# Designs tried in a protein design chat: VH-VL binders against q9nrl2r1430to1533. Part 221

Target 1, 104 residues: q9nrl2r1430to1533
Amino acid sequence: GGVHELSAFEQLVVELVRHDDSWPFLKLVSKIQVPDYYDIIKKPIALNIIREKVNKCEYKLASEFIDDIELMFSNCFEYNPRNTSEAKAGTRLQAFFHIQAQKL

## First folded at step 17 (VH-VL)

Design X1 (framework fv_nezutatug)
Fold by ESMFold2-Fast, scan of step 17:
Structure X1 (fold): chain C 104 residues (1-104), chain A 123 residues (1-123), chain B 107 residues (1-107)
Amino acid sequence: as target 1 above (104 residues)
Amino acid sequence: QVQLQESGPGLVKPSQTLSLTCTVSGYSISSGDYWHWIRQHPGKGLEWIGSIYHSGDTDYNPSLKSLVTISADTSKNQFSLKLSSVTAADTAVYYCARTDYEWGSHRYGMDVWGQGTTVTVSS
Amino acid sequence: DIQMTQSPSSVSASVGDRVTITCKASQSIRTYVAWYQQKPGKAPEPLIYKASSLESGVPSRFSGSGSGTDFTLTISSLQPEDFATYYCQQYYDTPYTFGQGTKLEIK
């Protein structure tokens, strides 16, 4: 409970950040570089925000943490066409996440 | 600063495999960019052959998929094209090119090109 | 596959003219279009990416516009070095496809 669960979330976020396919997900998409992103994506999120929420103990349940990670992938697939490097990275990272999330 | 240079045989016999190499200088092919092969048949437009991402992911033009292989050798900072079972229709200038990718830029266009190498398929 | 159709196939113009080249995609590609200039015997040179963003070092007389299916390359005041063949390319989906080219010739 509590401390041990937060340690598990922190470990999983660190593994995601270290993954070769994390680059589209490290920070929020820039509105200056990608102005139409926020017209399409209504609930933006990124690994840096999720990690901050973990560190502030904002996740009370593993399901809340998993929901935020899944939202991140859902946003990726909604915005990016299937053939893009972002969508391909998202597909591989999501598969990796699903394997690691079994530990939760 | 970044330069791409194609190399390979200028003459290939019908039914043989065409092998071309692109040597990259001033930039690492491991840097998360796409690396492309494009060709131009004499007097015609541009045809995308395929690309490789630094992760090893490849995409090929479906018109050529059974005939084409693209690979990368990060230790030599090179990527290569193999086109099997060539015919006279494969006579073209072959270019290698880079996509300088940055998340959010939507920069999948090809910003650096090699000078091209002429390949003639003839017996 | 996404087809890119350029018009005109050729255009004759004089130095100082405003030249417009259009490119039409067979389906919506948002802004995933690049434009290239090719001179005889040379590799294509990139001009524009993401429909309207100029490549570094490209003169300001070049501009791109459009979204969805209809795209335009404009040269506001044609210079002698601009006589070349121009290509559009979509990168929304693989295979990446080019227009057939527009040859810009001296009038």
Scores: ipSAE 0.007, ipTM 0.645, lowest interface PAE 8.6, mean pLDDT 87

Design X10 (framework fv_nezutatug)
Fold by ESMFold2-Fast, scan of step 17:
Structure X10 (fold): chain C 104 residues (1-104), chain A 123 residues (1-123), chain B 107 residues (1-107)
Amino acid sequence: as target 1 above (104 residues)
Amino acid sequence: QVQLQESGPGLVKPSQTLSLTCTVSGYSISSGSYWHWIRQHPGKGLEWIGSIWHSGDTDYNPSLKSLVTISADTSKNQFSLKLSSVTAADTAVYYCARTDYEWGSHRYGMDVWGQGTTVTVSS
Amino acid sequence: DIQMTQSPSSVSASVGDRVTITCKASQSIRTYVAWYQQKPGKAPEPLIYKASSLESGVPSRFSGSGSGTDFTLTISSLQPEDFATYYCQQYYDTPYTFGQGTKLEIK
């Protein structure tokens, strides 16, 4: 991809960060606070890391960007039971992402 | 030290709405925890009624159908249960409890309980 | 709904005994199990969270183990204050469900 693709990725990450349900996804989960997280989740990721990758032009295809966002949601649902605030926020944010990603 | 205290009527008539309040001290309801209502029928085990997250999201036991509402008043540091159309089967000791959960923290069971309040449904 | 089945329903034991209570989930719940102790006329007291983690202030004679569907609460050397009813609870998914309870009685 081109400059337009990178601009679209930045815009979408900003929209995700601003969403009310982004709070579980803004930064990596603390190993000190949640020590078993990294025993269960083998490929941790968060919006701040994805945004850094966008800024460094590390996504060459829209599919690579989408895969990282989907990994973030997959990690959320793998670790957090469905009834948790994290899982509920993840469900709503993922639905929002799917609508916005149609523009990519 | 966190303490929970239930309050409400000890006697409710069939078909009325049962209203109970849990007053929380030593901890803010809005700071990252999950708040529960549990009941125990005479001589029986524990039944989960429903819960409210610090975010305001609620979860209810489907067996109670649309009869249950749980709400929080963060200004009073209280959360409340309303159970509509009560019958003799709703006679129980009602407990409020907390899950000590914060975003990014280790998840726990129900670590603090109120002492319970007895509710009798009788005419 | 996830069903929690405790065994036995009651157990008679003497001070100093090792007591084991089991709890089985109808589906895998990872380690999302808590254990509670309830004495007559009182609220449940938390003992164990996340299957094997001891709650603050709980004596070290209490221990929990298990993952998936099979869970165990063990009291290594029973004390007089341990005679009570014990409940397991899953918090993996709603509705949260409790076992039927195990009454620990004096032999």
Scores: ipSAE 0.007, ipTM 0.665, lowest interface PAE 8.3, mean pLDDT 87

Design X11 (framework fv_nezutatug)
Fold by ESMFold2-Fast, scan of step 17:
Structure X11 (fold): chain C 104 residues (1-104), chain A 123 residues (1-123), chain B 107 residues (1-107)
Amino acid sequence: as target 1 above (104 residues)
Amino acid sequence: QVQLQESGPGLVKPSQTLSLTCTVSGYSISSGSYWHWIRQHPGKGLEWIGSIYHSGDTDYNPSLKSLVTISADTSKNQFSLKLSSVTAADTAVYYCARTDYEWGSHRYGMDVWGQGTTVTVSS
Amino acid sequence: DIQMTQSPSSVSASVGDRVTITCKASESIRTYVAWYQQKPGKAPEPLIYKASSLESGVPSRFSGSGSGTDFTLTISSLQPEDFATYYCQQYYDTPYTFGQGTKLEIK
């Protein structure tokens, strides 16, 4: 049970990936570059993982997809201080996501 | 190796604009770091004024936001503070400082400070 | 704004003493706190970043601990050069805020 045509989820992930503020979210945080990240963040996720789940038709409900995107933002705000470039990018990208997700 | 040096007028008249410059040596301000202005009133503690990121993004203390502008001149490796409509309450030692940003890691506090420059606001 | 409250405001101590300074944040800042030492007429010098990480060149008698709202700076065996004012600073959110300072004085 998946979709055969380009899904709304795929379109939305592509829009997020192309957004100027997606750079902190494209791939998982490197343990080598940020050693304490995985001590703090217990459920790491990134846009490349979410896109893979969409492509494999692993989301059965829109709420499951939205939950994964929100987890990604929650992780960003949990790890990064609020006035960092990462947190600011996350705030803007999350606002963009909320507007686009209304179409789901 | 990284050094910061403040420069500007020691005396400013009330209602005028205070302009201070921080010259950075041993490090390019375009290399990714936060660059801060902090002040210390006579006999008091430290107050953060604002910061600029290498991208040009700025953050200001809300108590000063309508009065403060921070800008960077990458060609001179400098960043500057303008504080408008000064009063005697702006009399302080002004410091510039750096927070290093390394590979997406935001671990560091203010690791390099200038020596400070004294500003007196008086008629 | 996140308020940083230091305790005590001043402490008198003797060389060789163990000295503890505390800092309390008005909300959780995780480990985004730094400690600075300031001597009269000089700029603050960084001692600790990320609550417990020692800055390069800082003597091992200095240590930091804490997470969330409660933070501590400890000097395990006070030396003559340690008499100064100490400040904590949160860098979790803007505006960045400093504690009011703790003056460490000769007993």
Scores: ipSAE 0.032, ipTM 0.705, lowest interface PAE 7.1, mean pLDDT 88

Design X12 (framework fv_nezutatug)
Fold by ESMFold2-Fast, scan of step 17:
Structure X12 (fold): chain C 104 residues (1-104), chain A 123 residues (1-123), chain B 107 residues (1-107)
Amino acid sequence: as target 1 above (104 residues)
Amino acid sequence: QVQLQESGPGLVKPSQTLSLTCTVSGYSISSGSYWHWIRQHPGKGLEWIGSIYHSGDTDYNPSLKSLVTISADTSKNQFSLKLSSVTAADTAVYYCARTDYEWGSHRYGMDVWGQGTTVTVSS
Amino acid sequence: DIQMTQSPSSVSASVGDRVTITCKASDSIRTYVAWYQQKPGKAPEPLIYKASSLESGVPSRFSGSGSGTDFTLTISSLQPEDFATYYCQQYYDTPYTFGQGTKLEIK
């Protein structure tokens, strides 16, 4: 991917970070606060890590960027029961992402 | 220190709307907890009616279909249940309860309950 | 919906006995199970959350175990105040569902 693709990725990540439902996704889950998280989730990721990868030009294809965002949501739904605020925030943010990603 | 207290009518006529309020003291409803309504029919077990989170997100038991509405009034530190089109089958003790929840705590059990209020649906 | 099935429906026991109550979920719910004690005319009192964590102020003779679909509440040495009805509850998915209850009675 080119400069225009990386600019689009940066813009989308910034929009995700600023979204009201981004709070469960801003940084990696704390092992101190959630001790069993890393026993269940084998590929942890968060928006701060994805943003860093965008800034370092580590995504060669839009599909690689999309895969990391989808992994983030998949981890959320795997760990958090459907009735939790985290899962509900994830559902809304994922829907927002899917709309925005159509522009990539 | 956290206390919940149910209030509402003890007797409701069939086809009317049952309205119950839970008053919370010693804790702010806006603090990230889930707030539940549970009922218990005479001589039977517990049935979860629904819950509300501080964000306004609600979940309802599908068996009660579209008959249930739960809302919160954070200025009064109260949350309420409205159950429409009641029948004799809605006769029960109604409880409100809290789940202590914030990101990372994941307790999710109902750790504080009100004393319950008895509701009889009869003509 | 996730069904919670308790066994037995009733238990007769004596003070000092070890009592075990089992709860089975129709679907895997990890450790998202709570246990409650209810005495006649009173609201349920929380005992256990997240399958095995004891609620504050609950006597250490109560313990919970299990994960996935099979869960157990154990009272290691039954006391007179423990005669009550016990309920398990899953909070993995809505609707939250309770077991049908286990009545613990004096033998």
Scores: ipSAE 0.046, ipTM 0.724, lowest interface PAE 6.8, mean pLDDT 88

Design X13 (framework fv_nezutatug)
Fold by ESMFold2-Fast, scan of step 17:
Structure X13 (fold): chain C 104 residues (1-104), chain A 123 residues (1-123), chain B 107 residues (1-107)
Amino acid sequence: as target 1 above (104 residues)
Amino acid sequence: QVQLQESGPGLVKPSQTLSLTCTVSGYSISSGSYWHWIRQHPGKGLEWIGSIYHSGDTDYNPSLKSLVTISADTSKNQFSLKLSSVTAADTAVYYCARTDYEWGSHRYGMDVWGQGTTVTVSS
Amino acid sequence: DIQMTQSPSSVSASVGDRVTITCKASQSIRTYVAWYQQKPGKAPEPLIYKASSLESGVPSRFSGSGSGTDFTLTISSLQPEDFATYYCQQYYDEPYTFGQGTKLEIK
């Protein structure tokens, strides 16, 4: 564990943030601008929250980190219809994540 | 608009600690970028010394790790390098630089550099 | 550590020439490569980031390409102000490492 695990998770989050399809996932959805989001999505999460958790050493297992990333994608597909730009970005970024996560 | 400026002594005696400061203007250090120290020995290439993120998280070149400390003073918008037990091999031009890393940014190279400060280690 | 090997170490060229500088990483670094230009007595100036993205204000005659291990900086029509030393840098993994530099000299 420890520093080695933190470094691996940090690098993966940085790669996700840098990806062209990360734009729907960078920050939490605004409750003011999209009020029905929080009626549908019960466990909101975003890359900025996940990175904060990594930096605070809140993930003990790779599976916990992977679960939070998968929750983020699951929320995207639950809220956004298949044909939206958000859902399409989520599909491509999730595929990228699955390739990178094989190393964890 | 963003500018970096190195400051510190031009001459340091062997075995002493080299202390350099980088003053950042036009941008807040706390806004999410990485801040680097790089050096260049006379007639040689570039060597990365280490970096600091606004959270205080630091990364050091393993070849220098036991000798290097990088710290940030967010209230002064500065970050600093301390290199202990210097020798003639530490004679170099020292640069500070930024990697633009904010939420939503795709810029990850070192996009802003200071002018450099020359440090000579001699008696 | 990831090693960055530049070739050639020096190249002589004339104004108007197409110049190519290469950089090879010891392992795959995707597109996490930047290129810098350094003139004598000056700080390095960023040219390219993420292998192929041009920095703001950099002339369009500069271009970068490559992914994985092999990267190229191209100057399509060399100008007098382009005679300088060029460095590649990987920022995929720490420690960040630079190539040895390529000195571009007038023929």
Scores: ipSAE 0.007, ipTM 0.570, lowest interface PAE 13.3, mean pLDDT 86

Design X14 (framework fv_nezutatug)
Fold by ESMFold2-Fast, scan of step 17:
Order: structure tokens, then sequence, then C-alpha cells
Structure X14 (fold): chain C 104 residues (1-104), chain A 123 residues (1-123), chain B 107 residues (1-107)
């Protein structure tokens, strides 16, 4: 078939999902593995939820999309000490996001 | 098949800088893995020295941070350790190792190791 | 720094025995534990990652379990080539730290 142009938000989410450092962010944190997560983090979010919102056209402004991505990183840094693999992955993925978000 | 091989001088004098190189074959060091230096003192266990990510970002063991520099030369597919102001306590076997952060196949442990190189610090 | 404490420091066993080595972290590290086997004069060989995932090419007699602070490496039926020193390692936070090692010796 034909090649479709993806929306800018869809293209960026796909690039984030494909990034080596996306693993802490692909889906919501497991309550079984991390029982105190939801006691500390009150607005949980993950790339699968953001992708679903993009697919449903729920972001009307680039700022709304950026806010959800930044919330995801903020949650990571609030829960995880800076010297953890999750926080390091978050730091690198956030830097990658900031470069890519300049296209928006 | 990924292989790592350490090289450097087997004898270093106290107060000098130890320089070791890890040569990587079968995998590009620029392609998204962490690259580590680990050492093992005679008759003792393993000590993590530090790591470098493909982006150039480094992490060092705080006990060694003021003395350690890890760098990468992507054109030669090598990464290197410099340990300054060495003493007899730095006598050890030095290993390089990889942690693979491949998309869709996240390995978090050190899955490939070099054979090790023995370094003796003596006058 | 996260301390990894292995027990026992040494164990004597016979071929065919079930051997269990434990590793305790000083704080919760989720499942970010790897296990390595080291033979005299050789580099460590990876056995287990993420507490329970077997490395490629490692015999199925090796298994890992645990989460949080308590971790176990089990060899279900010891073979002659399994006599070695075993190390656990946490990679939850830097500095990455290893246990002191468990020497598995012939009885």
Amino acid sequence: as target 1 above (104 residues)
Amino acid sequence: QVQLQESGPGLVKPSQTLSLTCTVSGYSISSGSYWHWIRQHPGKGLEWIGSIYHSGDTDYNPSLKSLVTISADTSKNQFSLKLSSVTAADTAVYYCARTDYEWGSHRYGMDVWGQGTTVTVSS
Amino acid sequence: DIQMTQSPSSVSASVGDRVTITCKASQSIRTYVAWYQQKPGKAPEPLIYKASSLESGVPSRFSGSGSGTDFTLTISSLQPEDFATYYCQQYYSDPYTFGQGTKLEIK
C-alpha cells in the first residue's frame, strides 16, 4: 500500500518508544513490583497512554502533548533516586525528547 | 559475536597514571550500550570502577571519582580508563564489560566481558 | 551505597546436589540483580539477569529468584564444571555493587 504521513505527535511518540531508554516508560509501573509507587505518584502516565491519547486526537495543542511527556519524566525523577537506572534512562530520554520537540 | 579485549602496561609505578584500553569487535560502541570498567584485587571480589554510555555520558564509583576518567574513541571502536595517582592498592585484574540496552531486548546486567588484564603497581 | 551480602561464603557439595546461594541487598533493588560465575584465572561469565532471566547458552539447571532485598541462585543438579565462585550484582543504582562471592567447592 501507500505511505501515510504520521502526525508530528505520532512520529515523536514512535521515536520515543523505539529509543533504547524508553523501557521505564512503555507502560504504567506495576503495583505488584513497586507497591508504594501509587502512594507517592498521584498522576501516573506512560508512553502507551500518551500514544492512545494521540491516536484519539485528544491533544489540541503541542503544549498539551509536551505537558504529558514532561509529567512522565517528572514522575520518574520524583520516585527514582538520580543514581538509579530508571532516572538515568529518564535523563537521556528527556534530553532526546527536548531535541525532537523543537520540531513541534 | 561481540568480543572485548583489554590492553595496557602490566606494571605501573606509584603516583603515575594507569592507562588501559578496551577494544570492541563485532559491535559498534556508538550504538546504545553501556561500557564498563571493573577490577578485582588479588584474592578479593569485584569492584565497579565506572561506565560510559554511547552518548559519552560517564558514571564513576564515588570512591574513585576524583582519580578516574573513562573516554571513548568511536573511530577505533575503543573505550579507555585512566586512573591517576596510583598506589599499591590499585594492583588488580582489570576487566571491561558491556551492558546491552537494545530496543525490545533490554539486558540490564553485564553480558559480555573481556578476558582481563593484570596490573601491578610497584616501585 | 547498596551493600550486597552473599551467604554462604563457601559451600562444599557433590555432583548431583542441589545448591542454593543467597544474596541480600541493604535496600530494595526491585529485580535488578545479575549473577556471575567465575573460575580461577578467568573472567566472570554471566548466568542470570533481572533476578530470574537466564542468559543465552546457560544450562537450565541454573535458576534465579527473588525481588526487593532477598535473592537466590539455585543449581538444581550440580555438575563438575559448576565448581567456581559465584557473585551477585545489583544494577539498580550506581555505584553498581557486587556481593563478596560464594566459593562452591568439591566435597
Scores: ipSAE 0.054, ipTM 0.714, lowest interface PAE 6.1, mean pLDDT 87

Design X15 (framework fv_nezutatug)
Fold by ESMFold2-Fast, scan of step 17:
Parts: C-alpha cells; sequence; structure tokens
Structure X15 (fold): chain C 104 residues (1-104), chain A 123 residues (1-123), chain B 107 residues (1-107)
C-alpha cells in the first residue's frame, strides 16, 4: 500500500470516530471498571489504537486494516449482550463501515 | 438516593390502553442508564415488558411488541409505558426499574426499583 | 427466547443453615445473571449482578457463582430476615427473562 491508501484509512477512521455510534469504540475498555473484559477478550482493540497504527504505517495491506476494524466489532458482539446499546451501536457503526469500506 | 415512583390508574377496562408513568428523582434519565418496565401477575413470577436507553433505543418483549410502547420525557425526568388493547390477563403489579450503566460499570442487573403499582383490568 | 430454570421451587431451612439455589439457562449467557430477593407485598431487592458481584449494602453471607449456563446463589448462614422468594434473571439477550422463583421457607 501507498500514500493514497494510508490517507483513505485515515479518513475512514476519522469518519468512524465522528459517527454518533462510535462511543463504545473510542478507547480500550478499563480493566479496573470492567474486570472480566480481558478474561473474555484476548485481542482488545479500539479506534485510537487503529488510528495510531495507521499513522505509523503499520498496515501493509488494506486487508490488515479491515481485519482490525472487524476484530473491534467482533469483540463488541462477543462481550456485550446483543440487546445492549453497545451492541446496537456496534451493529449500526459496522453497517456504516461496510458502506465506506467499499472505497478501499 | 435515586428513587423511582410509578403512577397511573389502578383500574382499566378491557380493550382500553393502560398508561403508566415512572418519575425518577435524584438522577437524570439522560445519564446513560437503561430504564425498564416489569410486571408480576397475581401469585406468579416476574415478566420483563421492555426497556429504554437514554438515547431513545427501545427493546420490547416479543410477546407484547405490537401492543407496547415505552417513551421518555427527559424534561420531566420520566419514562412511560403504554399497553394497548388490555385484557384481564394484563392484571398485575407493574414496576419500573433502572440498570445503572456507565461505560465501565457493566452492571446489567436492575439496581433500583419503584414500589410497584397495582393495575386491575375489569369491566 | 432464553429460558431460566430455577431449582428448587421451594426449600425449607433453619436459621444458621447454608442454602443453595440454582439457575440454569437454556443457552450460554456468560456471566449476565442477576439475583433478586422479594418479600410479600414488596418490590424485588437486588442482591447480585454479573453472576458474582454483590450489590452495595448486601450482607457478605450472600454469594453468587457460575458462568455459561449454570448459576448458583448461596446464603452461607441463614438469618431470619432471609426468608423470602429469590429470582434469577438473564440480561444477555431480549427478552430479559426471569426464573420462576424459589420460595425459602422456615423449617
Amino acid sequence: as target 1 above (104 residues)
Amino acid sequence: QVQLQESGPGLVKPSQTLSLTCTVSGYSISSGSYWHWIRQHPGKGLEWIGSIYHSGDTDYNPSLKSLVTISADTSKNQFSLKLSSVTAADTAVYYCARTDYEWGSHRYGMDVWGQGTTVTVSS
Amino acid sequence: DIQMTQSPSSVSASVGDRVTITCKASQSIRTYVAWYQQKPGKAPEPLIYKASSLESGVPSRFSGSGSGTDFTLTISSLQPEDFATYYCQQSYDTPYTFGQGTKLEIK
């Protein structure tokens, strides 16, 4: 991947962060506040981590970027009951991501 | 010091709409919690009717979904239940309850309950 | 819907006894189980959330355990004020469902 691909990743992450349903995904879950999270979720990730990886050019392929975003949603649905506002926000944000990711 | 108080008519005629309100004090309903309606039929267990999140997202028990509406009025710090086309089977004690939810708490249990209001459906 | 099955439906015990109530979910709900105590004519009082976390102000003789499908509420040394009906509840998926209740009675 080139500069245009990195700029597209940056723009997409910014669009996700700005979305009303991004609130469960902005930062890593606190172990102090949610002690069982890291017992269940073995590959934690959040938008701030993904954005940092994009800025440091750590994604060599578009598929690696997409995999990290999908892992973030997968973690959400694994940890949160399906009927919670977190899971509903995740479902809406994932649909938005799939539409935007068509550009990648 | 968070308190929930149910209010509404104690007697409703069959085929009418049951309307109940839960008034919340000591806490703003716009503050990231889930707000529930639960009922208990005479001599029976607890049945979840539905819930609303501060965002306006609602969930309803599928057995009641076409009949139930839950709404919130943040200016009055209240949330309400409307159950349409009631029958004698809707006779129950109705409770409102809160699930305390902040991003890090993940309580998911109902930590504050109103005292309950008895509703009888009869002619 | 997720079914919550409580056992026993009633239990007779004496002050000082260890009492165990069980709850089985029809599918895995991880740790999304709460326990409530209800006395006649009163609203349910929360005891436990997320299977094992004690609600503020609840005596330490109450404890919860389990994950997946099998959950237990234990009262380690029964007190006179503990005679009540107990309910489990799952919040993993809608509709939220309660067990049928366990009535704890004086022996």
Scores: ipSAE 0.007, ipTM 0.663, lowest interface PAE 8.7, mean pLDDT 88

Design X16 (framework fv_nezutatug)
Fold by ESMFold2-Fast, scan of step 17:
Structure X16 (fold): chain C 104 residues (1-104), chain A 123 residues (1-123), chain B 107 residues (1-107)
Amino acid sequence: as target 1 above (104 residues)
Amino acid sequence: QVQLQESGPGLVKPSQTLSLTCTVSGYSISSGSYWHWIRQHPGKGLEWIGSIYHSGDTDYNPSLKSLVTISADTSKNQFSLKLSSVTAADTAVYYCARTDYEWGSHRYGMDVWGQGTTVTVSS
Amino acid sequence: DIQMTQSPSSVSASVGDRVTITCKASQSIRTYVAWYQQKPGKAPEPLIYKASSLESGVPSRFSGSGSGTDFTLTISSLQPEDFATYYCQQFYDTPYTFGQGTKLEIK
């Protein structure tokens, strides 16, 4: 949608960015530092990319925004074993997201 | 260069709490990485005790989980191990170590180790 | 817990030999294995991380390979300073478990 939905998306992305568990998700994984990441993860995404899409009004439906956030978490759990700090941060941040996303 | 140095009492009495500190130099523990405690019983192999990440996330060996606490003091650039209710079986060399770990960049190995500190549990 | 089993438990070799040490995980761990060298009375020294990546300062005669459950550490031409105990370690899931060690001795 509209301006109201974009404002809600922006508010939620800002809340995710400010969350203590956002650190694995703030920016794209470096191919230089983690070369095999892009061999495993076919659709990389991060909060900075999602925020840019929100700012450019690229999400027409709440479902499109939710799909990108869920892709971000799915990538995290696919690349990072369950008990890593990234996976634990992802689990907590995803739970926070699910509570907040019920309002979208 | 990053350096780790263990410190604590070399002798602990049975039933007491063992307290060890790892001092980190050349790197801020609040900036990232995963910080580990490992021990080695006399003549035996290596046993991972637990880890802490700069976010405060901790992981403990399930065989020791009820007895172990790992904490970090970022103002002193230190992380510490407390092992409660020690017995003679806790006599070992204790090492602290780092895994180089920043936002999605994980080394999957321990790249820096302290020199180790010997702990004897004896009355 | 993920069990790491090394073989052999000990090996005797001569300077100049090619030495291989193997490590088996009880389940697939991708490439999340590290190798360490330990000399008597010293802390372990990291050799390999992520199965095949050489740690800074480690001689090129050391190499690691493998993925899934089967991993190998190779020393292409054994030197006198290489006589030590070698450990593998999985970093896939907690608890981070080590192999029992392989003692490399002078023949």
Scores: ipSAE 0.014, ipTM 0.678, lowest interface PAE 7.3, mean pLDDT 88

Design X17 (framework fv_nezutatug)
Fold by ESMFold2-Fast, scan of step 17:
Formats: structure tokens, sequence, C-alpha cells
Structure X17 (fold): chain C 104 residues (1-104), chain A 123 residues (1-123), chain B 107 residues (1-107)
């Protein structure tokens, strides 16, 4: 609980950010570059936002942190067809996340 | 400067396995990017055969079915194509190529190409 | 599979001309199209990625535009070294597919 859980969340977010497949997830999708994204995705999120929430102690439970990460992947798979580079990166990063999240 | 160089036999007999290797210099295969094999039949356009991501994950053109295997040898900084049960229809120039894959700048195109190697399938 | 169709199949032009080549995708591919130039006996050279981004070292007379299904490659003032075959390629979904090519020939 508490401090140790927040430290674990920070460590996991850092591992995700450093992963080779994090590139679709580092920052929010640009409306200028991808105009239809926000017509399809109603709850946009990215690793930089999740990290800010961790640093501001906005996650009270591990499940809330996990839900935000899973929302990020869900958005990826909803917007991007399964054979796109984004979807493939998301699949690999999600598998990595599931292994690491067992520690939470 | 990143350079790619294809190597392999110029002549392969029907029903044999075609084996080609792409040697990468100036960049470590294990550090990133998608690595592709593309071919071009005489007088025709370009056909994507498949790719390997630096993690080892592969993706193949479904039209080539189970005939294709792409693998990487990170210790030699090479990736290779094996095309089994070749026929005269597999006669082509074979290219290896890279798609750059760094933070926020996936190109979705091939930014570095080898010079190509001509493969003739005949008896 | 996503089909890429180029128009025209061939075009004859003179040095100094403005040349336009089009590429149509069978479904929306956002801006994930690249353009290549291929000279006889040579490997394709990348010109443009993500529809409108110029590759390093490519002359500014080349430009790309479009999104969704319709894409255009423009050469604003044709030079002698530009006579070649041009290909578009979608990188949106596998299998990655190329247009059939547009041959740019001397008039």
Amino acid sequence: as target 1 above (104 residues)
Amino acid sequence: QVQLQESGPGLVKPSQTLSLTCTVSGYSISSGSYWHWIRQHPGKGLEWIGSIYHSGDTDYNPSLKSLVTISADTSKNQFSLKLSSVTAADTAVYYCARTDYEWGSHRYGMDVWGQGTTVTVSS
Amino acid sequence: DIQMTQSPSSVSASVGDRVTITCKASQSIRTYVAWYQQKPGKAPEPLIYKASSLESGVPSRFSGSGSGTDFTLTISSLQPEDFATYYCQQGYDTPYTFGQGTKLEIK
C-alpha cells in the first residue's frame, strides 16, 4: 500500500516508456496528424498522462493504475487494425505489461 | 551510414530452397527497426515478401503461404530469407530493406535498401 | 489486402515540366504512404514517407500530398535525372503493397 505501491507504479511506467514498443503510447495522438482519432476514441490516454497521475498520487488502488494502462491498449486496438505497426507494438507491449503487472 | 547487402546463389533449381542473407553495417539489427525482404519479377513491380522486427517477430505475405521463413542472426548482424519449393515463377531480383522505427517517427516506408541480388530458378 | 492503383501507367514529359502522379488505396490508409523512384538496374530510392514528408537529401522539387485514399506525388520542374519509374507503397496494414508503377519517359 501507499508509498511502496506508488514506487512500483513509477518503476513499471519507466519500464514501459523504455520498451522498444512504447512509441505509439508515449504522448497523446495529434488531432492535426490524425483528425479522426478523437471521433473514434472517447477516452484518450498515454504513458505521459499515466506517469503524471502516478506522480500526483491519483491512483488509490493498483486496479486503477492497471485499468488506465489497459484503457491505453484498448484504445490502440479499437483505432488500429490488427496488422498495423501500432497494433503489433501494442500487442507486444501489453504482453510485457501483463508479465510485469504480476508484481503489483 | 546504414548499408544493406544481399548475398546468396544466383541460380537455384526448381523444388529446392532459396536461401538469401542480408548483411547490415552501420546499425545494429538488435537495436531496432523492421527488416524486410522485397522482390521484383522481370519487367514487373515490387512485391513485399515479409519482415522481421528486431525482437524476432515475423510477418509474411499470405500469398506466399507456408513457403517463407525469415530469421535474424544478431551476432553476425544479418537477417535471412528461406523460400522453399521454388519454381520458375520465383525468378526475380531480391532486395532487403529497413523501415526506421524510432521514438515517434515510424516511417511506414522503407528508408534503406540493398542493391538487390538476381535469382534465376531454372533446371 | 489493400490494393494500390497508380495513374497514369506511363507519362511522357519534357525537362522543366510539372509532373503529377496519383495513387489510390482501396481503403483509407490515413497518411501511411511512401513514394519511391527506381532507375533501370537500380534499387528503389525512397522519396517521401507519411504522404508528405521528404526523405533526407531528396530535392525540394519533389512533394507529396493526400490522406485517406487519394495521394499525389508532384515534381514541380522535371530534371533529366528524374526520368524513372515511380512507386507508391502503403505501410498501414500487412501485407504491405505497392502500386503497379508509373514510368516517366522523355517526350
Scores: ipSAE 0.007, ipTM 0.651, lowest interface PAE 10.6, mean pLDDT 87

Design X18 (framework fv_nezutatug)
Fold by ESMFold2-Fast, scan of step 17:
Structure X18 (fold): chain C 104 residues (1-104), chain A 123 residues (1-123), chain B 107 residues (1-107)
Amino acid sequence: as target 1 above (104 residues)
Amino acid sequence: QVQLQESGPGLVKPSQTLSLTCTVSGYSISSGSYWHWIRQHPGKGLEWIGSIYHSGDTDYNPSLKSLVTISADTSKNQFSLKLSSVTAADTAVYYCARTDYEWGSHRYGMDVWGQGTTVTVSS
Amino acid sequence: DIQMTQSPSSVSASVGDRVTITCKASQSIRTYVAWYQQKPGKAPEPLIYKASSLESGVPSRFSGSGSGTDFTLTISSLQPEDFATYYCQQYWDTPYTFGQGTKLEIK
């Protein structure tokens, strides 16, 4: 492992990961537990993938980073019925993200 | 084997609060299912009142406004419905029901129902 | 609110008939529809969940199909115990909503 300076993107991803409502978003959805997920969701993404992209300096513009986070929420609302714990967590985490993203 | 049983008064006076309890047996109310209240007015169809998830999260039918409260008592393995300021329009058979939740799978409808309890709102 | 409209409101049929009941949602609910059977004085009994999955213990003559806005419940060979009222229900969004019911009557 190396030592890296914290970027604005890294700081925001860390805040999202530590949020109480991050649990549906930490890792890609399991194909074993949710077999039809990948039939419906064509561009899967999760916070661990986004964090890896930040660490590899793959986001050149703030808009690219924001687009990936928004895709993650869009996937959540596309797949999950509106009253589910996943959808409710997504709604709260997305609101938190929108406040934090104003700094980007 | 899961069973649900409604209990409460069969007669409630107008303007009072209707209080009903659903007792769950053969399954822990804390294990991640959604627990519902449904009613059926005489000769009419089914109306969803609301639900509670084991976390305490509630969803209510907006048509019932602020008059409805659903709560859970995990120590007694029960969940309850309170309807305030009842009128004759609240006369119905009240059912409790479960939607089972397998981790990551939201495939089930209401798979277990209580037998129903008749509530008449009358002086 | 998502409205669920059933057709027909009532149907008269004979034992051995194929009966189809339809349900239309006012917006796409994907496959988040369930079907219930209710006999007079009894609680609803679940028949189908997720549009086409048969509930445990339900006879194979019952089947469901559809996605999006249009759904059907089919009874392939009607039996005497099948005369009842049938309800569809969406669980894509709250409030959960039921169709108005289809009464299946003996001809």
Scores: ipSAE 0.347, ipTM 0.797, lowest interface PAE 2.8, mean pLDDT 89

